# VH-VL binders against DnaJ homolog subfamily C member 27-A (dnajc27-a): the designs that were tried, part 29

Target 1, 260 residues: DnaJ homolog subfamily C member 27-A (dnajc27-a), of Xenopus laevis (African clawed frog) (q7zyf1)
Amino acid sequence: ALRIKVISMGNAEVGKSCIIKRYCEKRFVPKYQATIGIDYGVTKVHIKDREIKVNIFDMAGHPFFYEVRNEFYKDTQGVILVYDVGHKETFESLDGWLAEMKQELGPQGNIDNIVFAVCANKIDSTKHRSVDESEGRLWSESKGFLYFETSAQSGEGINEMFQAFYSAIVDLCDNGGKRPVSAINIGFTKEQADSIRRIRNCKDSWDMLGVKPGATRDEVNKAYRKLAVLLHPDKCMAPGSEDAFKAVVNARTALLKNIK
Key: E = the ipSAE of ESMFold2; O = the ipSAE of OpenDDE; V2 = 0.75 times the mean of E and O plus 0.25 times the DockQ between their complexes.

## First folded at step 16 (VH-VL; framework fv_faricimab_arm2)

Design y44 (from y38 with light chain S29K; at its last look DockQ between E and O 0.84; V2 from the best seeds 0.80)
Fold by ESMFold2, look of step 16:
Structure y44 (fold): chain C 260 residues (1-260), chain A 121 residues (1-121), chain B 108 residues (1-108)
Amino acid sequence: as target 1 above (260 residues)
Amino acid sequence: QVQLVQSGAEVKKPGASVKVSCKASGYSFTNYWMHWVRQAPGQGLEWMGWIYPGDSDTNYAQKFQGRVTMTRDTSISTAYMELSRLRSDDTAVYYCAKLIAVAGTWYFDLWGQGTMVTVSS
Amino acid sequence: SYVLTQPPSVSVAPGQTARITCGGNNIGKRSVHWYQQKPGQAPVLVVYKDSYRPKGIPERFSGSNSGNTATLTISRVEAGDEADYYCQVWDRSSDHYVFGGGTKLTVL
């Protein structure tokens, strides 16, 4: 049988263990004491007419456990990367988590050939959501990662996530441990994704269009046209592109009101 | 022993170039980003850019684009920073600094001793 | 680009508490790191990720970060704490590493 290694990653208290335990029910056999910051278990699943044996390392995200975590990145086929939709700082930490993994794998570790399932987790359903789905999906899919909305409370999305996750890992193994070219063709460019992220986080309409306060009507319209072509819904399939396009249109309108 | 050891002080004329070396020991040189940070006399710290020694990828601060080149030699665990078309306001102590990523953030956990570069006619 | 603002200097008597601020727009949403630099020496990390201490840094060094202000706190200040202190963040929009202007701590 095919054996795979899966780890969890993400800030402390984002619900990583809840996701894993809801999926595993009674199939997860814990072999580590939780006081060392790693729970290890083994489970068996059927995917695509195969029985696969999954070794799952549920890793504590607190900085104090770094010296333990750094020993568990090697030979990983899949990562469950979790953030809490109610705490934007846990989402903004995801690049730092990828950096930790990259530094521990070193240049010989090809992180691009590891399957990531990003879980936008609703750990507390009463909290106001601070990371919308398009923002999380854009970040994930721009890196070639799978994206799922999950709920620690209801279990929503968890079985769907694991099914897609394991299927992608089996596809990776069937392609000689290399990510297929079609899996990295996400329907939008890095430039498009970067523009959407910038537009979401801009300060004002001047900043959104990339022009200085006091820009002429011609300068505003020229900057607008560049962004409009880049983000046009018929050629940009990125998550959040429609909202970004609308925002750019509104920014142009707002700036032109004060320019004759 | 874990350390970063930099090359000695340099005196240069305006228009020249300088190349500062930073030798790493006691850790996996190719696994961690190496940054360069400078400090003009009596001034604060100014970030210049980074290199990832594992694949030689680089990122330079916009101020230094076109004048700075960061390289490395993995066989001797040494990073280099070369600054060209020197000006008097490039007079500074140049530091290499190791970046470490931990639990969703990153910071400089180890610094070289610094290399004084003086640009004067 | 993103700007970090520190007071140029802070003076404190031995045994008292020093507070060094680092101001930035929504800095509470960012990880803030603090470095100590004594004259003629390279910087040394004293606080990372807002409030954690590296091994070997005394417990009297602590940090906090909320809103628009991060603060390095040094309790029971000793003469040996006299140094320049820099805050630092990573700025996602420029992909640059930004330092504050530095604060000279003087122990009277």
Scores: ipSAE 0.678, ipTM 0.854, lowest interface PAE 1.1, mean pLDDT 88
Fold by OpenDDE, look of step 16:
Structure y44 (fold): chain C 260 residues (1-260), chain A 121 residues (1-121), chain B 108 residues (1-108)
Amino acid sequence: as target 1 above (260 residues)
Amino acid sequence: QVQLVQSGAEVKKPGASVKVSCKASGYSFTNYWMHWVRQAPGQGLEWMGWIYPGDSDTNYAQKFQGRVTMTRDTSISTAYMELSRLRSDDTAVYYCAKLIAVAGTWYFDLWGQGTMVTVSS
Amino acid sequence: SYVLTQPPSVSVAPGQTARITCGGNNIGKRSVHWYQQKPGQAPVLVVYKDSYRPKGIPERFSGSNSGNTATLTISRVEAGDEADYYCQVWDRSSDHYVFGGGTKLTVL
């Protein structure tokens, strides 16, 4: 039987343990209690007509347990990376979590050979969503990660996430421990992603178009054309591209109205 | 003992280049990001950039782009920061600092002793 | 660019409590780290992730972060605590590491 190692990563209270428990229920056998910063469990799953034994290490997100966590990164094949859609800081911390993993694995530890499932969790609290789906998806997909909207509370998206997650790990294993190229086929470029991110974070129309305040009509139009080509809905499949494109169009219009 | 040891003080003329070294010991040099931070006399700390010694990936502050080059020699666990086209306002103590990522955040848990670089005509 | 604002100086008598503030827009949603720098020395981490202490740092050092202000608190201040203190955050938008201007703590 194929044996795989999976870990969970993310801030405290984002619902990592809840996601795992929700999915595993009777199939999850905890061996260690969270008091030591790690909850260890074993589960058996059937993927593609194969039995897979999964070792799950649910890691505490508290800094105090860093010295415990650092020993569990090794030989990881899958990571459930979780943030709370209602708390943007948990999303913003994901880069730091990746960094923790990287520093513990070292240069020999190729993160590229690990399957990541990003869980945008607590979608049941939609009234106070602070991280849009497009933002989460853009971030995740730009890194070649799987992305899922989940509610540990309702169970929404949990089974789908794990099914895809384990399937991807099986594929990775079948490919000699390398991420399949198919998983890397990002339908958008880094430039597109960066542009979308920039546009989302821009404070004014000048910044959005990447021109200096007081730019000429021609400069504005030139900048717009570049972005339009880059972000056009027919050409850009990046999450958030449509909104970004609209924003750019509006920015241009606004600026041209004020430029004599 | 975990430590960063930097090269000695430098005096340079405007337009020249300076290369400061930082030797790491007591930890896995290639696993952690090495940052450079400078401090002008009587001023605060200014972040310059980082290098990941494991793969030589770098990120420089915009202010120093085109003038700064960070490198490493993994065989001797040494990081280097080269600053070119020196100006008088580059006079500062330059620090190497080890970054650690913990629980979704980054901070500097180890610093070199600093290298004074004086740029004077 | 994200900016951190610190008072230039704070003075306290020995045995008293010093509070050094670090202001930033929605800084409470960021992780703030604090460094102590004594004259002629390199900075030393004293608080990380708002409120945690590295090994070897006295319990007298504590931190909090909420709203627009992070605070380093030094209780029972000693003469040896006289130093410059810097807050630091990571700015995701610029991918920069940002330091406050520093606060000189004087023990009277």
Scores: ipSAE 0.890, ipTM 0.964, lowest interface PAE 0.4, mean pLDDT 93
ESMFold2 (binder alone), look of step 16: mean pLDDT 93; pTM 0.933

Design y45 (from y38 with light chain S93K; at its last look DockQ between E and O 0.89; V2 from the best seeds 0.81)
Fold by OpenDDE, look of step 16:
Structure y45 (fold): chain C 260 residues (1-260), chain A 121 residues (1-121), chain B 108 residues (1-108)
Amino acid sequence: as target 1 above (260 residues)
Amino acid sequence: QVQLVQSGAEVKKPGASVKVSCKASGYSFTNYWMHWVRQAPGQGLEWMGWIYPGDSDTNYAQKFQGRVTMTRDTSISTAYMELSRLRSDDTAVYYCAKLIAVAGTWYFDLWGQGTMVTVSS
Amino acid sequence: SYVLTQPPSVSVAPGQTARITCGGNNIGSRSVHWYQQKPGQAPVLVVYKDSYRPKGIPERFSGSNSGNTATLTISRVEAGDEADYYCQVWDRKSDHYVFGGGTKLTVL
């Protein structure tokens, strides 16, 4: 039987353990309690007509348990990376979590050979969503990660996430421990992603178009044309591209109205 | 003992280049990002950039782009920071600092002793 | 660019409590780290991730972060606490590490 190692990563209280428990229920056998910063469990799953034994290490997100966590990164094949859609800081911390993993794995460790499932969790609290789906998806997909909207509370998205997650790990294993190229086929470029991110975080129309305040009509139009080609809905499949494109159109219009 | 040991003080003329070394010991040099931070006399700390010794990936502050080059020699666990086209306002103590990522955040848990670089005509 | 603002100086008598603030837009949503720098020495981490202490740092050092202000608190201040203190954050937008201007703590 194929044996795989999976870990969970993310801030405290984002619902990592809840996601795992929700999915595993009777199939999850905890061996260690969270008091030591790691909850270890074993589960068996059937993927593509194969039995897979999964070792799950649910890691505490608290800084005090860093010295415990650092021993469990090695030989990881899958990561459930979780943030709370209602708390933007948990999303913003994901880069730091990746960094922790990287530093623990070292140069010999290749994060590219690990399957990541990003869980935008607690979608049941939609009234106070602080991280849009498009933002989460853009971030995740730009890194070649799987992305899922989940509610550990309701169970929404949990089974789908794990099914895709384990399937991807199986594929990785079948490919000699390398991420399949198919998983890397990002339907958008880094430039597109960067542009979308920039546009989303821009404070004014000048910044959005990447022109200096007081730019000429021609400069504005030139900048717009570049972005329009880059972000056109027919050409850009990046999450958030449509909104970004609209924003750029509006920015241009606004600026041209004020430029004599 | 975990430590960063930097090269000695430098005096340079405007337009020259300076290369400061930082030797790491007591930890896995290639696993952690090495940053450079400078401090002008009587001023605060200014971040310059980082290098990941494991693969030589770098990120420089915009202010120093085109003038700064960070490198490493993994065989001797040493990081280097070269600053070119020196100006008088580059006079500062330059620090190497080890970054650690913990629980979704980054901070500097180890610093070199600093290297004074004086740029004077 | 993201900016951290610190008072240039704080003075306290021995045995009293010093509070050093670090202001930033919505800094409460960021992780703030604090460094102590004594004259002629390199900075030393004293608080990380808003409120945690590295090994070897006295319990007298504590931190908090909420809203637009992070605070380093030093209780029962000693003469040896006289130093410059810097807050630091990571700015995602610029991918820069940002330091405050530093606060000189004087023990009277």
Scores: ipSAE 0.887, ipTM 0.962, lowest interface PAE 0.4, mean pLDDT 93
Fold by ESMFold2, look of step 18:
Structure y45 (fold): chain C 260 residues (1-260), chain A 121 residues (1-121), chain B 108 residues (1-108)
Amino acid sequence: as target 1 above (260 residues)
Amino acid sequence: QVQLVQSGAEVKKPGASVKVSCKASGYSFTNYWMHWVRQAPGQGLEWMGWIYPGDSDTNYAQKFQGRVTMTRDTSISTAYMELSRLRSDDTAVYYCAKLIAVAGTWYFDLWGQGTMVTVSS
Amino acid sequence: SYVLTQPPSVSVAPGQTARITCGGNNIGSRSVHWYQQKPGQAPVLVVYKDSYRPKGIPERFSGSNSGNTATLTISRVEAGDEADYYCQVWDRKSDHYVFGGGTKLTVL
């Protein structure tokens, strides 16, 4: 039987353990009660006509447990990376979690050959959502990661996440531990993704077009045309591209109204 | 013993270059980002950029683009920062600083002793 | 790019509580780190990720971060706490590391 190692990753109290326990309830047998911030278990699943033995490390996200966590990153095939849609700080921490893993794997490690399932978790359905689905999906898919909307309370999305996650891990194993070429083709460029993220977070129309206050009509139109070509929905399949394109159009209109 | 030891003070003329070294000991040099931060006399801290010694990837603050080069020699666990076309407002103490990533964030957990670079005519 | 604003100085009597602020647009969504720098010395980390203390930092040092303000709090201030204090964040948009202007703490 195929044996794989999976870890959970993300800030404390984003629902990592709830997601794992909800899917694996009757099949997850904890071997030891963790007193050190890591809950280790073994479960069996069937995917693609194969029995797969999964070693799961549900790792506490609190900084106090870093000295323990750093011993468990090696030889990982899959990561369940979780944030809480109600707390934007947990989403903004995801790059720091990737940095911790890169730091501990060292230069010989290659995160590109690890399957990530990013879970946008709704840990408390009564809280206002702080992170849009398109924002979370853009971040995830631009890195070649799987993206899922999940709910610890309702169970929404959890089965779908694990099915796709384990299927992708099996594909990785069948390709000698390297990602298949088709999984790398995401339908948009890094430049397109970066532009969409920048536009989403701009404070004014000058900043959105990347021109200084006092720019001429020609400078505004040149900046606009560059972005419009880059983000046109016919050429950019990135999450949020249509909204970014509309925002760029509106920014041009607003700036030209004030230039004589 | 985990430490960063920098090269000694330097006096330079405008238009020259300076190369400051930072030797790491007591940890895996290639696993952690190395940053450079400077402090002009009586002024605050100013971030200059980083290098990842594992692959030589770099990121420079926009103010220093085109003038700064960060390199390393993994055989002696040493990072370097070179600043070219010096001018008088480059007079500062230059620090190397180790970045550590922990639990979704990162911070400078170790600093070198600093290297005074004086640029005067 | 992203700007952090600190008061240039704070003065407190020994045994009192010092509060050093770090202002930034929506800083509460960011991780804030605090460094102490004594004259002629390199900075030393005193608080990381808003409120955590590294080993060796007295429990008198604490931090908070919400809304547009992060705060370093030093209770029962001692003469040895006299130093410059800097807040610092990482700015995702620029991928730059931003320091506040620094606050000189004077113990009178």
Scores: ipSAE 0.696, ipTM 0.862, lowest interface PAE 1.1, mean pLDDT 88
ESMFold2, look of step 16: ipSAE 0.689; ipTM 0.848
ESMFold2 (binder alone), look of step 16: mean pLDDT 93; pTM 0.937
ESMFold2 (binder alone), look of step 18: mean pLDDT 93; pTM 0.932
OpenDDE, look of step 18: ipSAE 0.878; ipTM 0.962

Design y46 (from y38 with light chain R92K Y97W; at its last look DockQ between E and O 0.91; V2 from the best seeds 0.81)
Fold by OpenDDE, look of step 16:
Structure y46 (fold): chain C 260 residues (1-260), chain A 121 residues (1-121), chain B 108 residues (1-108)
Amino acid sequence: as target 1 above (260 residues)
Amino acid sequence: QVQLVQSGAEVKKPGASVKVSCKASGYSFTNYWMHWVRQAPGQGLEWMGWIYPGDSDTNYAQKFQGRVTMTRDTSISTAYMELSRLRSDDTAVYYCAKLIAVAGTWYFDLWGQGTMVTVSS
Amino acid sequence: SYVLTQPPSVSVAPGQTARITCGGNNIGSRSVHWYQQKPGQAPVLVVYKDSYRPKGIPERFSGSNSGNTATLTISRVEAGDEADYYCQVWDKSSDHWVFGGGTKLTVL
């Protein structure tokens, strides 16, 4: 039987343990070591008519457990990376979590050969969503990660996530421990992603178009044309591209009205 | 002992270049980002940029782009910061600092002792 | 550019509690780190991620962060605590580490 190692990463209280528990109900033998901030479990799953033994290490997200947590990154084949859609800071911390993993694995540790499933968790708390699906998806897919909307409370998206997650790990293993090329096929470019991010975080219409305040009509139009080609719905499959494109159109219109 | 040891004080003329070294010991040099921070006399701390010794990836502060070059020699666990076209306002203590990522956050957990660079005509 | 504002100086008597503030727009949503720098020495991390202490840092050092203000608190201040203290955040928009201007803590 194929044996795989999986870890969970994310801030405290984002629901990592809840996701794992929800999926592993009756299959997961939890051995929580509170002293070290790690919950270890073993489960058997069937993927593509293959039995897979999964070792799951649910790691605490607290800084004081770093000295223990850092020893569990080695030989990891899959990562469940979790954030809370209602708390933007948990999403913003994801890069830091990746960095922690990177520093522990070192240059020889190729993060690219690890399957990541990003869980946008607590979608049941819709009243106060602070991270849009498109933002989460753009971030995840730009890195070649799997992305899922999940609710540990309701169970929504949990089974789908794990099925896809384990399937991807199996494929990785079958490919000699390398991420399958199919998983890398990002339907959009870095430039597109960067543009979308910039547009989402822009302060004003000038910034959105990437022109200086007081730019000429021609400069505005030139900048718009460039972005329009880049973000056109027919050409850009990046999450959030439609909204970004609309924003750019509106920005142009607004600026041109004020430029004599 | 985990430490960063920097090269000695430098005196340079305007327009010259200075290269400061930072030797790491006690940890895996290639696993952690190395940052450079400077401090003018009597002033605060100013971030300059970083290098990842594992692959030599770099990111410089905009203010120093085109003038600063960060490199590393992994065989001796040493990072280098070269600043060119020196000006009087480049007079400062230059620090290397190790960045650590912990629980989704980064901070400097280790600093070199600093290298005083004086730019004077 | 994101700016962190610190008072230039704080004075306290030995045994008293010192509070050093770091102001920033919505700084409560950011992770704030604090460094101590004694004269002629390199900075030393004393608080990270708003409220956590590195190994070797006394329990007298604590931090909080909410709203627009982060605070470093030093209880039972000792003469050896006299130093400059800097707050720090990462600014994603500019992709820069930002330091406060520093606060000189004087122990009277």
Scores: ipSAE 0.864, ipTM 0.946, lowest interface PAE 0.4, mean pLDDT 93
Fold by ESMFold2, look of step 16:
Structure y46 (fold): chain C 260 residues (1-260), chain A 121 residues (1-121), chain B 108 residues (1-108)
Amino acid sequence: as target 1 above (260 residues)
Amino acid sequence: QVQLVQSGAEVKKPGASVKVSCKASGYSFTNYWMHWVRQAPGQGLEWMGWIYPGDSDTNYAQKFQGRVTMTRDTSISTAYMELSRLRSDDTAVYYCAKLIAVAGTWYFDLWGQGTMVTVSS
Amino acid sequence: SYVLTQPPSVSVAPGQTARITCGGNNIGSRSVHWYQQKPGQAPVLVVYKDSYRPKGIPERFSGSNSGNTATLTISRVEAGDEADYYCQVWDKSSDHWVFGGGTKLTVL
């Protein structure tokens, strides 16, 4: 049968192990391999009328285990990348986690040919959520990663995540280790994603439209129309695009109110 | 022995260019970002930009855009920073620094010894 | 761009505790790194990701980060701790590194 290697990544205490254990409650048979911050297990799953043997390395996220983790990045087919929606810093750390993997794989390692399932995990009550679903989804999908809302408490989203995750890994393996064209068509451009991120982080309405204070009415309207076309619903399917479009409309209105 | 060794001090006239080298040893040069930071006499640290030696991708601080060029030669594990149209306020010690990513963050774990560049008439 | 504010200097007697602050808007949500620089030398990392010490840095060096303030704490200060100290963050919005202005620690 097809054999694949899966690792977990993410800060300590974001629920990586809980997600794995909750999915594998009857299918995960732990095998100890050096008790040094790695839980190793083997499980079998059936995907697309195939039996898949999965080697799962649940890696401790604490900095002290860096030297251990760096031995497990090579020859990986799938990554379960986890953050806690209640702690913004765990989301802000995701780029650093990708960087750790990239530096250990080196320039020959093509991280784009690894399947990532990003889990926006709800460790606790949703009334303390600090990372919007659209923000997490935009980050994930702009990188070609799968995105799921999961709950360690309720188990919500976990089975759906693993099903899609393993299916994507099988597709990758069937395509000679290269991502199929359907998996890389995310429905928006880098320019669109970058604009949404910039609009989310801008300091004022002038900055949002990309014009200098003191711009004329015509300059404001020209900048507005460019952004409105870029973010138009029939051309931009990016997470957060509707909110960004509304923000741009409001910025135009606010600026034009004071220009005569 | 993991180290970054930079080229020697230089004296330049205004309007000239300077090219500082940074030779890496003891680690996989192409796997880690290389950053450049400068420090004017008696002043703090100022970040200039980075290069990824694995593919030559670069990112320059806005202040230096158009004047700085960062390159590398992987056959000798050496990074370069060239600053053009020098002014007297470019007088500084120029450092290369290795970036390392660990557990969701990144920082400079190794610095070169610094290269004094003096711009004077 | 994002701004980090440090006091220009801190003076402490040997054996006392030095606290060097780094102020920034919501800096508690960011990873803060600290570098020590002695005269005529390149900086060296003493704390990373707010509170972790690289190999070879004594336990006297510690860090914390919450709210709008990150703090480097050096307990039982020794003469050899006399140096400039810089805090640093990566600013995601600008894709730039930001350094604080530096704090000169004087051991009297």
Scores: ipSAE 0.687, ipTM 0.860, lowest interface PAE 1.0, mean pLDDT 88
ESMFold2 (binder alone), look of step 16: mean pLDDT 93; pTM 0.927

